# Ledger of designs, part 16: VH-VL binders against Large ribosomal subunit protein bL20c (rpl20)

Target 1, 123 residues: Large ribosomal subunit protein bL20c (rpl20), of Euglena gracilis (p07133)
Amino acid sequence: TRIKNNGISKKKRKRKISKMKGWVGGHSKLFRTGNQQLMKARHYAFYDRKKKKNLNKTLWITRINGGLKYYLTINEKYNIFVSFLRKTKTYVNKKLLSEINVRDSKSFSHLSKPIMKSTGINL
Below, E stands for the ipSAE of ESMFold2; O stands for the ipSAE of OpenDDE; V2 stands for 0.75 times the mean of E and O plus 0.25 times the DockQ between their complexes.

## First folded at step 7 (VH-VL)

Design s45 (from b3 with light chain I29Y; framework fv_temelimab; at its last look DockQ between E and O 0.03; V2 from the best seeds 0.00; counts 0 for: pae E 12.2 > 2, placed apart)
Fold by OpenDDE, look of step 8:
Structure s45 (fold): chain C 123 residues (1-123), chain A 119 residues (1-119), chain B 106 residues (1-106)
Amino acid sequence: as target 1 above (123 residues)
Amino acid sequence: QVQLVQSGAEVKKPGSSVKVSCKASGYTFTSYEMHWVRQAPGQGLEWIGAIDPETGGTAYNQKFKGRATITADKSTSTAYMELSSLRSEDTAVYYCAREGLYDYWFDPWGQGTLVTVSS
Amino acid sequence: QIQLTQSPSSLSASVGDRVTITCSASSSYSYMYWYQQKPGKAPKAWIYDASELQSGVPSRFSGSGSGTDYTLTISSLQPEDFATYYCQQYDSLPLTFGGGTKVEIK
């Protein structure tokens, strides 16, 4: 069984070692040490992706609110905006909305103006 | 269309292990994290863990104390959840669920796999 | 870990009733998700980021909340709305769900 699996094991080892390239000292040269670091790196990467996702959402909402401030003076601008979009059956995610505001403020204004008319709070 | 198809129901003895599969189709398997959630009969939902198929990174609910192992096979677009040292309390429907990229969280879900642990 | 407490655990209502479900988190600044589950079926994504309806979800549904307190509201309950609703937090690992709220026919 050991001989039979030797080739597969070697391939797996080689694949992991290749991912350790660039690491300092024994972490790139020693399989056991490097493998431990690789496992940690994968776990941290997973957690960090979750954090990044939350940060992005916050950023997008901030950008959307930043665009809405020119049209709405009331609090909860984003909630009002989203409610309006639902009412008009316009389904756009936060990322896209934020990108529209950043890249094309004029187009974003076209989305915001109907809200002004509907709410009458454009001061 | 995006679809997750899970393996069939399992009946296991206490102390044994079970491995449930979840085959993904209709999307790029490596672009989305795959999560596993279980639901005991008449109970709520409990998160088990997740995997990034691209990197192999995993996260687990510590409640399972290392009993859960989640893996993914890129070549077959299949995720696996193995639970060892089974107990009667592990009797539940086990779901795989794809994590959305931005706004959508768990969508879609697999049809569920009933795992019954009985002596 | 963030604990989610749903209230009530179950409620009986009639068609046309206004239904409100609450989800309280043990910590603030969490994005909240809601799922609808019918007996024998997998949960379905229903509301994301506290107040945004999933595609195909009727407008009679709404979500609101911030900080630690979130709500799902059905303005006029319809026959197809009888189900169990779960809140789920997206803030930190492990991911957690509320205990669920079963909406039953009165």
Scores: ipSAE 0.047, ipTM 0.722, lowest interface PAE 2.1, mean pLDDT 88
Fold by ESMFold2, look of step 8:
Structure s45 (fold): chain C 123 residues (1-123), chain A 119 residues (1-119), chain B 106 residues (1-106)
Amino acid sequence: as target 1 above (123 residues)
Amino acid sequence: QVQLVQSGAEVKKPGSSVKVSCKASGYTFTSYEMHWVRQAPGQGLEWIGAIDPETGGTAYNQKFKGRATITADKSTSTAYMELSSLRSEDTAVYYCAREGLYDYWFDPWGQGTLVTVSS
Amino acid sequence: QIQLTQSPSSLSASVGDRVTITCSASSSYSYMYWYQQKPGKAPKAWIYDASELQSGVPSRFSGSGSGTDYTLTISSLQPEDFATYYCQQYDSLPLTFGGGTKVEIK
């Protein structure tokens, strides 16, 4: 079966509106947070294969940021960490890294600290 | 290991209120929505509502609007569901459930809290 | 709101049998979630996006369907599969669940 653009957009809009329809305060511009951006991205992944791919990447980034912040005792974000990886020419599977953080936070910390130190950042 | 531990069983009279707690552990409480679902004896599952613990934003099934109040305490990683003006039809097991990485996909669920409303 | 009709409401089958549970929605939507619930226990996440198995779910389970009609199939029933299975729609609020299908092992 085929899906026209208007059909896809209407279905995405209906699902998005339905999830937010009964919400008070938590999903407005006034109350937006990093978690709101993640929730919005998760919604699209369920309804659009292209959006699902981007949502999975976003979820992996959130897991990495959470682990980095907690176990490195610094407030580093995903983009800063990826920049360090690129400077050291270290390729790390983003999905694997997020799975390690969820299942074994010590291993995530041990992997991340040497890379950050090799770029000249004191911890 | 992610855990949701709920408060114990309650026996209530019609017209009173009940407040069920759900203490979360093993994950970042504010990063995931908490939902409430009930199951009457011998019946299916019924969605009550949800809260985003980060912002305090809530959503409710209109069936429970005006009677259900869902709150969260970030400092104790605990969600609450209060149901007022109880009726005998409100006798059910009440579950908290974490929305996972997919919208409205619940994993894990709390162990359930039996609320019995009898005269 | 979207009503989900599960069929059958209960069934009894032997170990090794192929079992099929159906879930029909009152309105069209793309995908279905499934949960397994053992007596006295909370539901467990089982199948998401109509056909994707949750981690730890045995491969004898499968899901299929689109539009209004969805199925959960157990290719070779095992003793530990005794449970009630629920479908859940997620296209609109309020979220709704099917009435459940109780699977009994003969």
Scores: ipSAE 0.000, ipTM 0.526, lowest interface PAE 12.2, mean pLDDT 72
Fold by ESMFold2-Fast, scan of step 7:
Structure s45 (fold): chain C 123 residues (1-123), chain A 119 residues (1-119), chain B 106 residues (1-106)
Amino acid sequence: as target 1 above (123 residues)
Amino acid sequence: QVQLVQSGAEVKKPGSSVKVSCKASGYTFTSYEMHWVRQAPGQGLEWIGAIDPETGGTAYNQKFKGRATITADKSTSTAYMELSSLRSEDTAVYYCAREGLYDYWFDPWGQGTLVTVSS
Amino acid sequence: QIQLTQSPSSLSASVGDRVTITCSASSSYSYMYWYQQKPGKAPKAWIYDASELQSGVPSRFSGSGSGTDYTLTISSLQPEDFATYYCQQYDSLPLTFGGGTKVEIK
C-alpha cells in the first residue's frame, strides 16, 4: 500500500492511540495534542536535516531521555526555546500558543516540557 | 525523577478479582497515556489496555474486554488495573508503562506486580 | 490485528559475534519498536522508529527495515547483551509484541 512506500511521509500519519479504532471515551485536548504534534514535528525536522546536514543526534536523544540538567537563567531558557523552534522550523499556530498563554500557564508547560527536556533544561 | 511504583505481589483464588495500582511521580500525570502489559512466567509480553488520565478514555485488548477495567485517579496520580474472574492462566507479572516522549512506545515501565492465582 | 513473528525464538553466540534477529508483521505498516528485557526486570526501551537508538544504548546495536520486515543487529556481541529482545507495533489496536528472541552467550 501507499503507506509502506512513503518512508518520511508515513511518520506524519502516525496517530495517537485515542484516535485509533477501539478507543472509547474522550479525545485528547488541544494543548496535549499540540504537545504531541510539537514533539513529532521536532523529530521529523531533526530526521529530515540529518539526511543533508551533520546534526548532533546522540546529544539530543541523551538530553531527552537521560534527563540531563542545565541550570540556566530565565532569559537563557526562553532564548533556547525560541531558538529551537526557529532552527527546527517547527510550525506551531501562533493563535494556539496565544490561547494557551491567555487561559492557563500549565497548558503552556505541557506543550514546552518535551522541548525543554530535549535540551536538558528543567523547568 | 520520573517514576512508576506498583503495588505489591498478590495471591488470589480462582474466580476472584485483583486490583493493581501504579503511582506516577515526576511528571504531569494527565499529559501521558498509561498502559498495562502482562507477562506470564517464561512467556512474552501481552498488551491489556490503556487509559488517558485527562479524559478517562480507554482502550482494551479484545482478549481482556469484559474482565479488565482500567481507571485513573488524578488527585493521587495513580492508575489502576482490575482483572476479574481470575483463572490459573492469569498468573503473571503485570506492568504499568507510560507512553513515551518521542512516540507511542513505552518508557518508563513500573517494576511489575506478580499476581499468582492458586487455590 | 497486526501479528508479529520473531525469528529465531532463541540463539546462542560467542562474544564478538554478529547477531541478527528478525521481526515480521502480518501486514505492512510503519515504525517498529524494540525492547531489551533481562531476567527478573521490566523491559527497557531500546530502539524506536525502526532504526533510532534510545539514549544509553551502545552503538553496536542497530535497527533497520520497513513494511513487513524489520531487524535488530548486534555487530559485536558482549556479555551484557544477554537478554530477550521484543519487537512491538504501535500502529493499530490491539497493540502487539513479537514472541521474543532470547540471546544467550555460549
Scores: ipSAE 0.148, ipTM 0.658, lowest interface PAE 4.5, mean pLDDT 72
ESMFold2 (binder alone), look of step 8: mean pLDDT 91; pTM 0.937

Design s55 (from b3 with light chain E52Y; framework fv_temelimab)
Fold by ESMFold2-Fast, scan of step 7:
Structure s55 (fold): chain C 123 residues (1-123), chain A 119 residues (1-119), chain B 106 residues (1-106)
Amino acid sequence: as target 1 above (123 residues)
Amino acid sequence: QVQLVQSGAEVKKPGSSVKVSCKASGYTFTSYEMHWVRQAPGQGLEWIGAIDPETGGTAYNQKFKGRATITADKSTSTAYMELSSLRSEDTAVYYCAREGLYDYWFDPWGQGTLVTVSS
Amino acid sequence: QIQLTQSPSSLSASVGDRVTITCSASSSISYMYWYQQKPGKAPKAWIYDASYLQSGVPSRFSGSGSGTDYTLTISSLQPEDFATYYCQQYDSLPLTFGGGTKVEIK
């Protein structure tokens, strides 16, 4: 038989101050644009990944396209870059790619920037 | 760039009111709550209240009940904080701050507005 | 309302020193948040959910704690770390901050 840790579940469930005692007026959770819910989903995904022995670490970066915000983790940015290299059949040392992973964002930026400039890709 | 720009410094007499503005740019104004925080000279941070610009819903620190009024104008992407019945102890830098990537902290912050109340 | 007490209120340390500041809550809270404020400037978001660094925060900073007791540590103090640090709770209204810890370089 297993037991459930309610404290851990409660800690993962963040809510707006508009749902706290003392708020007056409407709650806009269902009426807001998807960008706020996307940010929350990304936040909880970060916690879940970190709890899995922390082999993947993430940093948030922001992109704005029109009126919509996109938040990309460094791990997602890295995955887009690796996918691009695969599609172009570019040969890169797999060990080197592992070493410029999410924990070494400066090395990753140094390596990816020239390629993004040459292809017109913006991450 | 996401930015909050506040109105300029003001000097007020005891018993008067002050209204500070906070102009938002670089994001969808109605998607994020706006908070107001003050800091008296040499003192710490004190939360005044917040508004949801989409619904007009608000929350206030009881210490400011009946004196603080927070409003938002969607057409100009501007939030306002009005404080009435000013006292000398209301002398402070007043900040607007947006809810961040999470609902529970403040990022970014406005540059601050110094309000001086003197008798 | 939840009261946050920071200790020490101020400290002076040399470049390269390890510095620890604490924040104690009057009741158990889910998570602690930290801000860095430099003289004449607005506060900057620094550490969220007790232990996670905001993007751009140097790795010499770390946070830890749970329940009522939380800490912010600087492993090797640098001149640019001169600032006042504030903790903040998000469990209930009104939202509250600690009294601040002023970090001065000797």
Scores: ipSAE 0.148, ipTM 0.643, lowest interface PAE 4.5, mean pLDDT 73

Design s58 (from b3 with light chain Y33H; framework fv_temelimab; at its last look DockQ between E and O 0.01; V2 from the best seeds 0.00; counts 0 for: pae E 12.6 > 2, placed apart)
Fold by ESMFold2, look of step 8:
Structure s58 (fold): chain C 123 residues (1-123), chain A 119 residues (1-119), chain B 106 residues (1-106)
Amino acid sequence: as target 1 above (123 residues)
Amino acid sequence: QVQLVQSGAEVKKPGSSVKVSCKASGYTFTSYEMHWVRQAPGQGLEWIGAIDPETGGTAYNQKFKGRATITADKSTSTAYMELSSLRSEDTAVYYCAREGLYDYWFDPWGQGTLVTVSS
Amino acid sequence: QIQLTQSPSSLSASVGDRVTITCSASSSISYMHWYQQKPGKAPKAWIYDASELQSGVPSRFSGSGSGTDYTLTISSLQPEDFATYYCQQYDSLPLTFGGGTKVEIK
């Protein structure tokens, strides 16, 4: 569960904006260059500590779901797969699991299939 | 696949200028800022300045005020750094380095261009 | 501008030793980057945002710190870790680097 607007690191966003203050060459077309600086500052602010962590977990979830969909013929989301792991009392590092899927999809399938059978999902 | 290839070594006299090139390949040149960093023999790294190739906007280390000029040519995907009024202290390896989406995180770096200022 | 002081300036250690490199900033900063440079080569991206390893960096490397004091640690030194390591701040322009720490293998 994502928590909106709390825990956002304004310190990182302020420091990024101050670092960009020294850029020149865009002031003659302030609207275009100002928008580029704003977009880049907003891009980095969007990746602040809390938002970056949530975006990284979204990437892990996408990788896991892709592996499940391909090898297990199940279009199930990450949180459903994690629920399978808890039902089997198996606790696995979620970042490691997503990286196994990216680098070795067969190993991911071998790990995942027994867990999903134990939860009653037909493969 | 992403590569930065710099021009060859230069030997210059004091008071002259040098222009180092950095040709980028394997990515969209205008999407990433290009930085210039130098390293004197046996010394650490010193930031010179940067350019946004899309807009031509620049930033400079004040230490090089009036001597360094950084430019970019979108059509050839090439950045340039020109340093004028050369002194013996300017003898260094000059690097170009690409800033990615992380703030001021340089990857990759060019191979370096040795500029020797000898009287 | 923000000055970075690395210590030690050089060190010698044996394979398998734990090595710690310190980078101190002249004022409080939020984040720091680390680069590895081998002789005759360009610097290589190593650790970003104080603690995040670049892809391909061995897990024996770690980074930590906050405020003015940051560290790079090698938990079990290997022969391929012979290099000079540089810290870099990006809180303000001009960007500045530490003076480097040369790691030599005994």
Scores: ipSAE 0.000, ipTM 0.523, lowest interface PAE 12.6, mean pLDDT 72
Fold by OpenDDE, look of step 8:
Structure s58 (fold): chain C 123 residues (1-123), chain A 119 residues (1-119), chain B 106 residues (1-106)
Amino acid sequence: as target 1 above (123 residues)
Amino acid sequence: QVQLVQSGAEVKKPGSSVKVSCKASGYTFTSYEMHWVRQAPGQGLEWIGAIDPETGGTAYNQKFKGRATITADKSTSTAYMELSSLRSEDTAVYYCAREGLYDYWFDPWGQGTLVTVSS
Amino acid sequence: QIQLTQSPSSLSASVGDRVTITCSASSSISYMHWYQQKPGKAPKAWIYDASELQSGVPSRFSGSGSGTDYTLTISSLQPEDFATYYCQQYDSLPLTFGGGTKVEIK
């Protein structure tokens, strides 16, 4: 038995058109044109979400390194620092470490100095 | 700018107590430990103790055997060092000094407070 | 406590001279700092973590060392360098200073 899909198709179309509101010119008025833009927007949105995560990661590492510059003068400060944290069973993520340094540099200092001192890699 | 301003010179009798103040400005008072160091005339530097203004935690040089009391007032951003049972040997310039967050050295220092203990 | 011994306790030098001050610790340390103090003034942070110059400190100053032995060097002594220099350790409590080295004019 063949089922007519006209109703479902119309609903899908209306849902897409509703997402096109606010777009300029034919992109908001014409389904075909708007749908193309919608598809692009979705692709870019997905890509940008991933990009944003990478940017944040880079930012966090930069902030951590900014704090570590007072303890280490060598390259790969972050890697060394993370390695030391693991050895000391101090498990924190990049975001948290970054935030500690930025928000509470004193706590970051108290966290970092003893660890670096114990390894003999500090300044 | 970051500044530490200490109270004026004191002249005390043996057995008495002295309380020196150190007013901090130009930075977040509670974020830095405040240390106290003294220097007898013509002599070197001697660490007395320190306080974390945020927590109130203190550390002392055992040499003072409990004679030294360091306090901090967050509301006025002022640290205090009280030394009791004063002796002639306690005659010195007393300094407050801020501990750096990352390098753990002292910067800046107060201008110093001369405490003279004489009979 | 960690004892710091500075050598010499005093020295006389002329402008342009190379000056070397040593600080020996009773045990191995990792955090050594140097302070400069002029008569009637509070000490000033000068070199931190053995070899890093504080902002404003001339490049003629240098610091080196590890373990128990540390050195402060002035490559060419200038008139403004005449002062007393103190080493300080921050490895363990109580914090301790060296006895100081007075650099005076010959």
Scores: ipSAE 0.014, ipTM 0.618, lowest interface PAE 8.3, mean pLDDT 88
Fold by ESMFold2-Fast, scan of step 7:
Structure s58 (fold): chain C 123 residues (1-123), chain A 119 residues (1-119), chain B 106 residues (1-106)
Amino acid sequence: as target 1 above (123 residues)
Amino acid sequence: QVQLVQSGAEVKKPGSSVKVSCKASGYTFTSYEMHWVRQAPGQGLEWIGAIDPETGGTAYNQKFKGRATITADKSTSTAYMELSSLRSEDTAVYYCAREGLYDYWFDPWGQGTLVTVSS
Amino acid sequence: QIQLTQSPSSLSASVGDRVTITCSASSSISYMHWYQQKPGKAPKAWIYDASELQSGVPSRFSGSGSGTDYTLTISSLQPEDFATYYCQQYDSLPLTFGGGTKVEIK
């Protein structure tokens, strides 16, 4: 019956920080965090709009190479895209991507599609 | 197919050092952490430490700091764990294990290397 | 350091039995991983993030829990399930494992 003070997002941030604190030298986590977000999205992959309450999400259907279809929010697509950009050492203005993501879903799809295709993820 | 293949069994005297290798194949070696875990005969699992092969960054369990050294060679896709100042309590099967798709999720594991410290 | 205590340390069960293994953490954690190990073999990834089954793990296995208490359940034990099961926390370094629960033939 104890209420916890921290939410899920704070717990994830604390764990990432804990990993970094325990590590001496560099530590590359961006690709793995992207994959973890995709896997967590699987629990919402067959989300029923009628069961949704108080949150308005934009969902996209995507397929991992040979895998099942997933329904991803725009934030989940963005996070996976950013993860792959860092893994390939591609530089991009993160603020600009965030603005495109919020204002124009088609522009974001166009920009992210080549990166997603490199890993077998289809938009 | 992702595979980790470890070096063969070793018998060492107290006070010496041992270096175990773990050769990775079937994936991009630098994309995943490599962890080392040991298991004394008939006992449970104990985490030693890890390396990020991309950066060379490491993390160690305090119990092994100063004695364990984990390294990686990108050119051969091989990780190493060296343990110095060996004691009889260090007799164990030493495993390498890749961090998989989830945080500190070990998939797959190497077959294990038995290190016996006696004399 | 977060310590994990598994209960029981060993149990004897028959094919078809429901088996429950418990793992208790010394402090509240968000998630738990589970591994299956058969004699003479390396551990196998089994359940991740408390409740998610690794690909290829039979649906008779399930995981649950939050905070300090986590469980692994086998709804109907099969011959291939006789093994030692280990829990693992990853909330903080150093990573720690439970002492293991050996599931044996009755």
Scores: ipSAE 0.182, ipTM 0.639, lowest interface PAE 3.7, mean pLDDT 73
ESMFold2 (binder alone), look of step 8: mean pLDDT 93; pTM 0.939

Design s59 (framework fv_temelimab)
Fold by ESMFold2-Fast, scan of step 7:
Structure s59 (fold): chain C 123 residues (1-123), chain A 120 residues (1-120), chain B 106 residues (1-106)
Amino acid sequence: as target 1 above (123 residues)
Amino acid sequence: QVQLVQSGAEVKKPGSSVKVSCKASGYTFTSYEMHWVRQAPGQGLEWIGAIDPETGGTAYNQKFKGRATITADKSTSTAYMELSSLRSEDTAVYYCAREGLYDYYWFDPWGQGTLVTVSS
Amino acid sequence: QIQLTQSPSSLSASVGDRVTITCSASSSISYMYWYQQKPGKAPKAWIYDASELQSGVPSRFSGSGSGTDYTLTISSLQPEDFATYYCQQYDSLPLTFGGGTKVEIK
């Protein structure tokens, strides 16, 4: 095979084979589903809680399609938002990201809500 | 309850083609890549290819390129793998497997497997 | 194509033994995964990202390694551990598996 896209030793946070050389056809143009993003956020939240226990607060959310309820930390919501921006290939300036106060859930909701609403994500 | 259910065993003659199906349930079909892997009797695992059901984009192992065709039907949440110009060496259990959850890229869950026997 | 070589191809060990399986890649990789397969069944995801255990995998299992050399270790072999173990890389296409290591209990 003529594929030479071996990564450097740097650990990547997210990867799909559809982004590797040898893939033919389209890539997802938008975020796929809110349920998958929530599952991803649960993983990130577990990891984050080990490092930032005293800074986190637990917040409740509802996943309408399944009637599912999750308790998410503020860091989990931030991770969902940041991951969503990365996945949708949204160009975000550093000013927007720095204005999101992880400890201020109202600020976070206000800044992320318009984007999440268009994808069917409820936080 | 995430499940992948494959079609039943097939017996084919050399030179023919086979089409194996994999019906997904319990998750959003278009959100995950679906992969196909085979295993000859008593042998190891061999990756055939993958499809993104949302876009129809595909990737194939060069060994199977030109013989394998992977497709997906969104309306039935079913992925297919068709292998043409069958040889006796193609006798194997064929598995469909979904890409994993979170940020880890592995196969979970797997279908139960479909035995394809090529003989004359 | 990244080639994965597993050693040994098979082994026979007693309950309570420490078992180590190795997987060597033909080039440096960042993502190595392990699967457990029992006779007549589909493989099960077992270890991801070289060292992280899948939910439900007993703590006697561990994985380690980086670059080209990776290992799966069972600290105290149990009867339910007899199976074939496969390593897999997710760094580049085509995705490849090792040849497998069959673990048999005496």
Scores: ipSAE 0.040, ipTM 0.569, lowest interface PAE 6.3, mean pLDDT 72

Design s60 (framework fv_temelimab)
Fold by ESMFold2-Fast, scan of step 7:
Structure s60 (fold): chain C 123 residues (1-123), chain A 120 residues (1-120), chain B 106 residues (1-106)
Amino acid sequence: as target 1 above (123 residues)
Amino acid sequence: QVQLVQSGAEVKKPGSSVKVSCKASGYTFTSYEMHWVRQAPGQGLEWIGAIDPETGGTAYNQKFKGRATITADKSTSTAYMELSSLRSEDTAVYYCAREGYLYDYWFDPWGQGTLVTVSS
Amino acid sequence: QIQLTQSPSSLSASVGDRVTITCSASSSISYMYWYQQKPGKAPKAWIYDASELQSGVPSRFSGSGSGTDYTLTISSLQPEDFATYYCQQYDSLPLTFGGGTKVEIK
């Protein structure tokens, strides 16, 4: 299993170099950490499925659960969850989706629990 | 919920200064660059500059040659853009926008925009 | 400064039509980004890394390209696609946008 796509890592290095050229004063090192690069590699793998359908359902669920759980805001978790449901053709009530988006992390967990349990996704 | 909320519309005279605020919520403020972009009525998008809230480091478009000053207040999770020596051509909607989380090189989310009108 | 040139500046098309918008950069860049902006609203992130759709963007949208030439395509235009589309580079400072392409449905 490649955690990083070598092409993506090379593109990231090139962008960071270009971005830094015009900055005055310090710049955050967060974007240059190995952990951030790992999360981006997992995110690319996840979203590649939308376009090419080149990942099976189990592999996509594994990537979502393994990579993004600890680093996402509630809004980002909601967006990933909704994208997953749409991509896997999983029907859910519009009211339920709306209510998940409106409330805090506990509400997201509570309202999405039956669907997440059936699909194996943990956000 | 990630949100950027900007200050209200301003009307200014030529030669004066304006300072627009952008209050961030729903994420770690110091982890993401905050950018400023403007759009004159009926025109396209123009990048002004950016700040790294963790370090206070800044980057500017040379077109604004010392007229723009971008700052950030970590305690209130608020970014500011001050534009001095205002001209009528500075009439525009001014947006703050955060760099994207996982791709960190595009703007998501955007503030609602602040209309700045420069007239005598 | 990397200049981005969008073509056309505006177009009108019927519902169901295939629409293509191009963005040409004055220098080779690693990735192109696209935004959708509706009248009176802030731009929305739409396509990243030339070809990847933002969450919630309909699959009728697609992006392609590399180097200096990039394209945004709508395979079957819908009424809600009325908007101005902007390309953007984030490869070097200053950050730059294309002039925009206004898509009108007739």
Scores: ipSAE 0.013, ipTM 0.547, lowest interface PAE 8.2, mean pLDDT 72

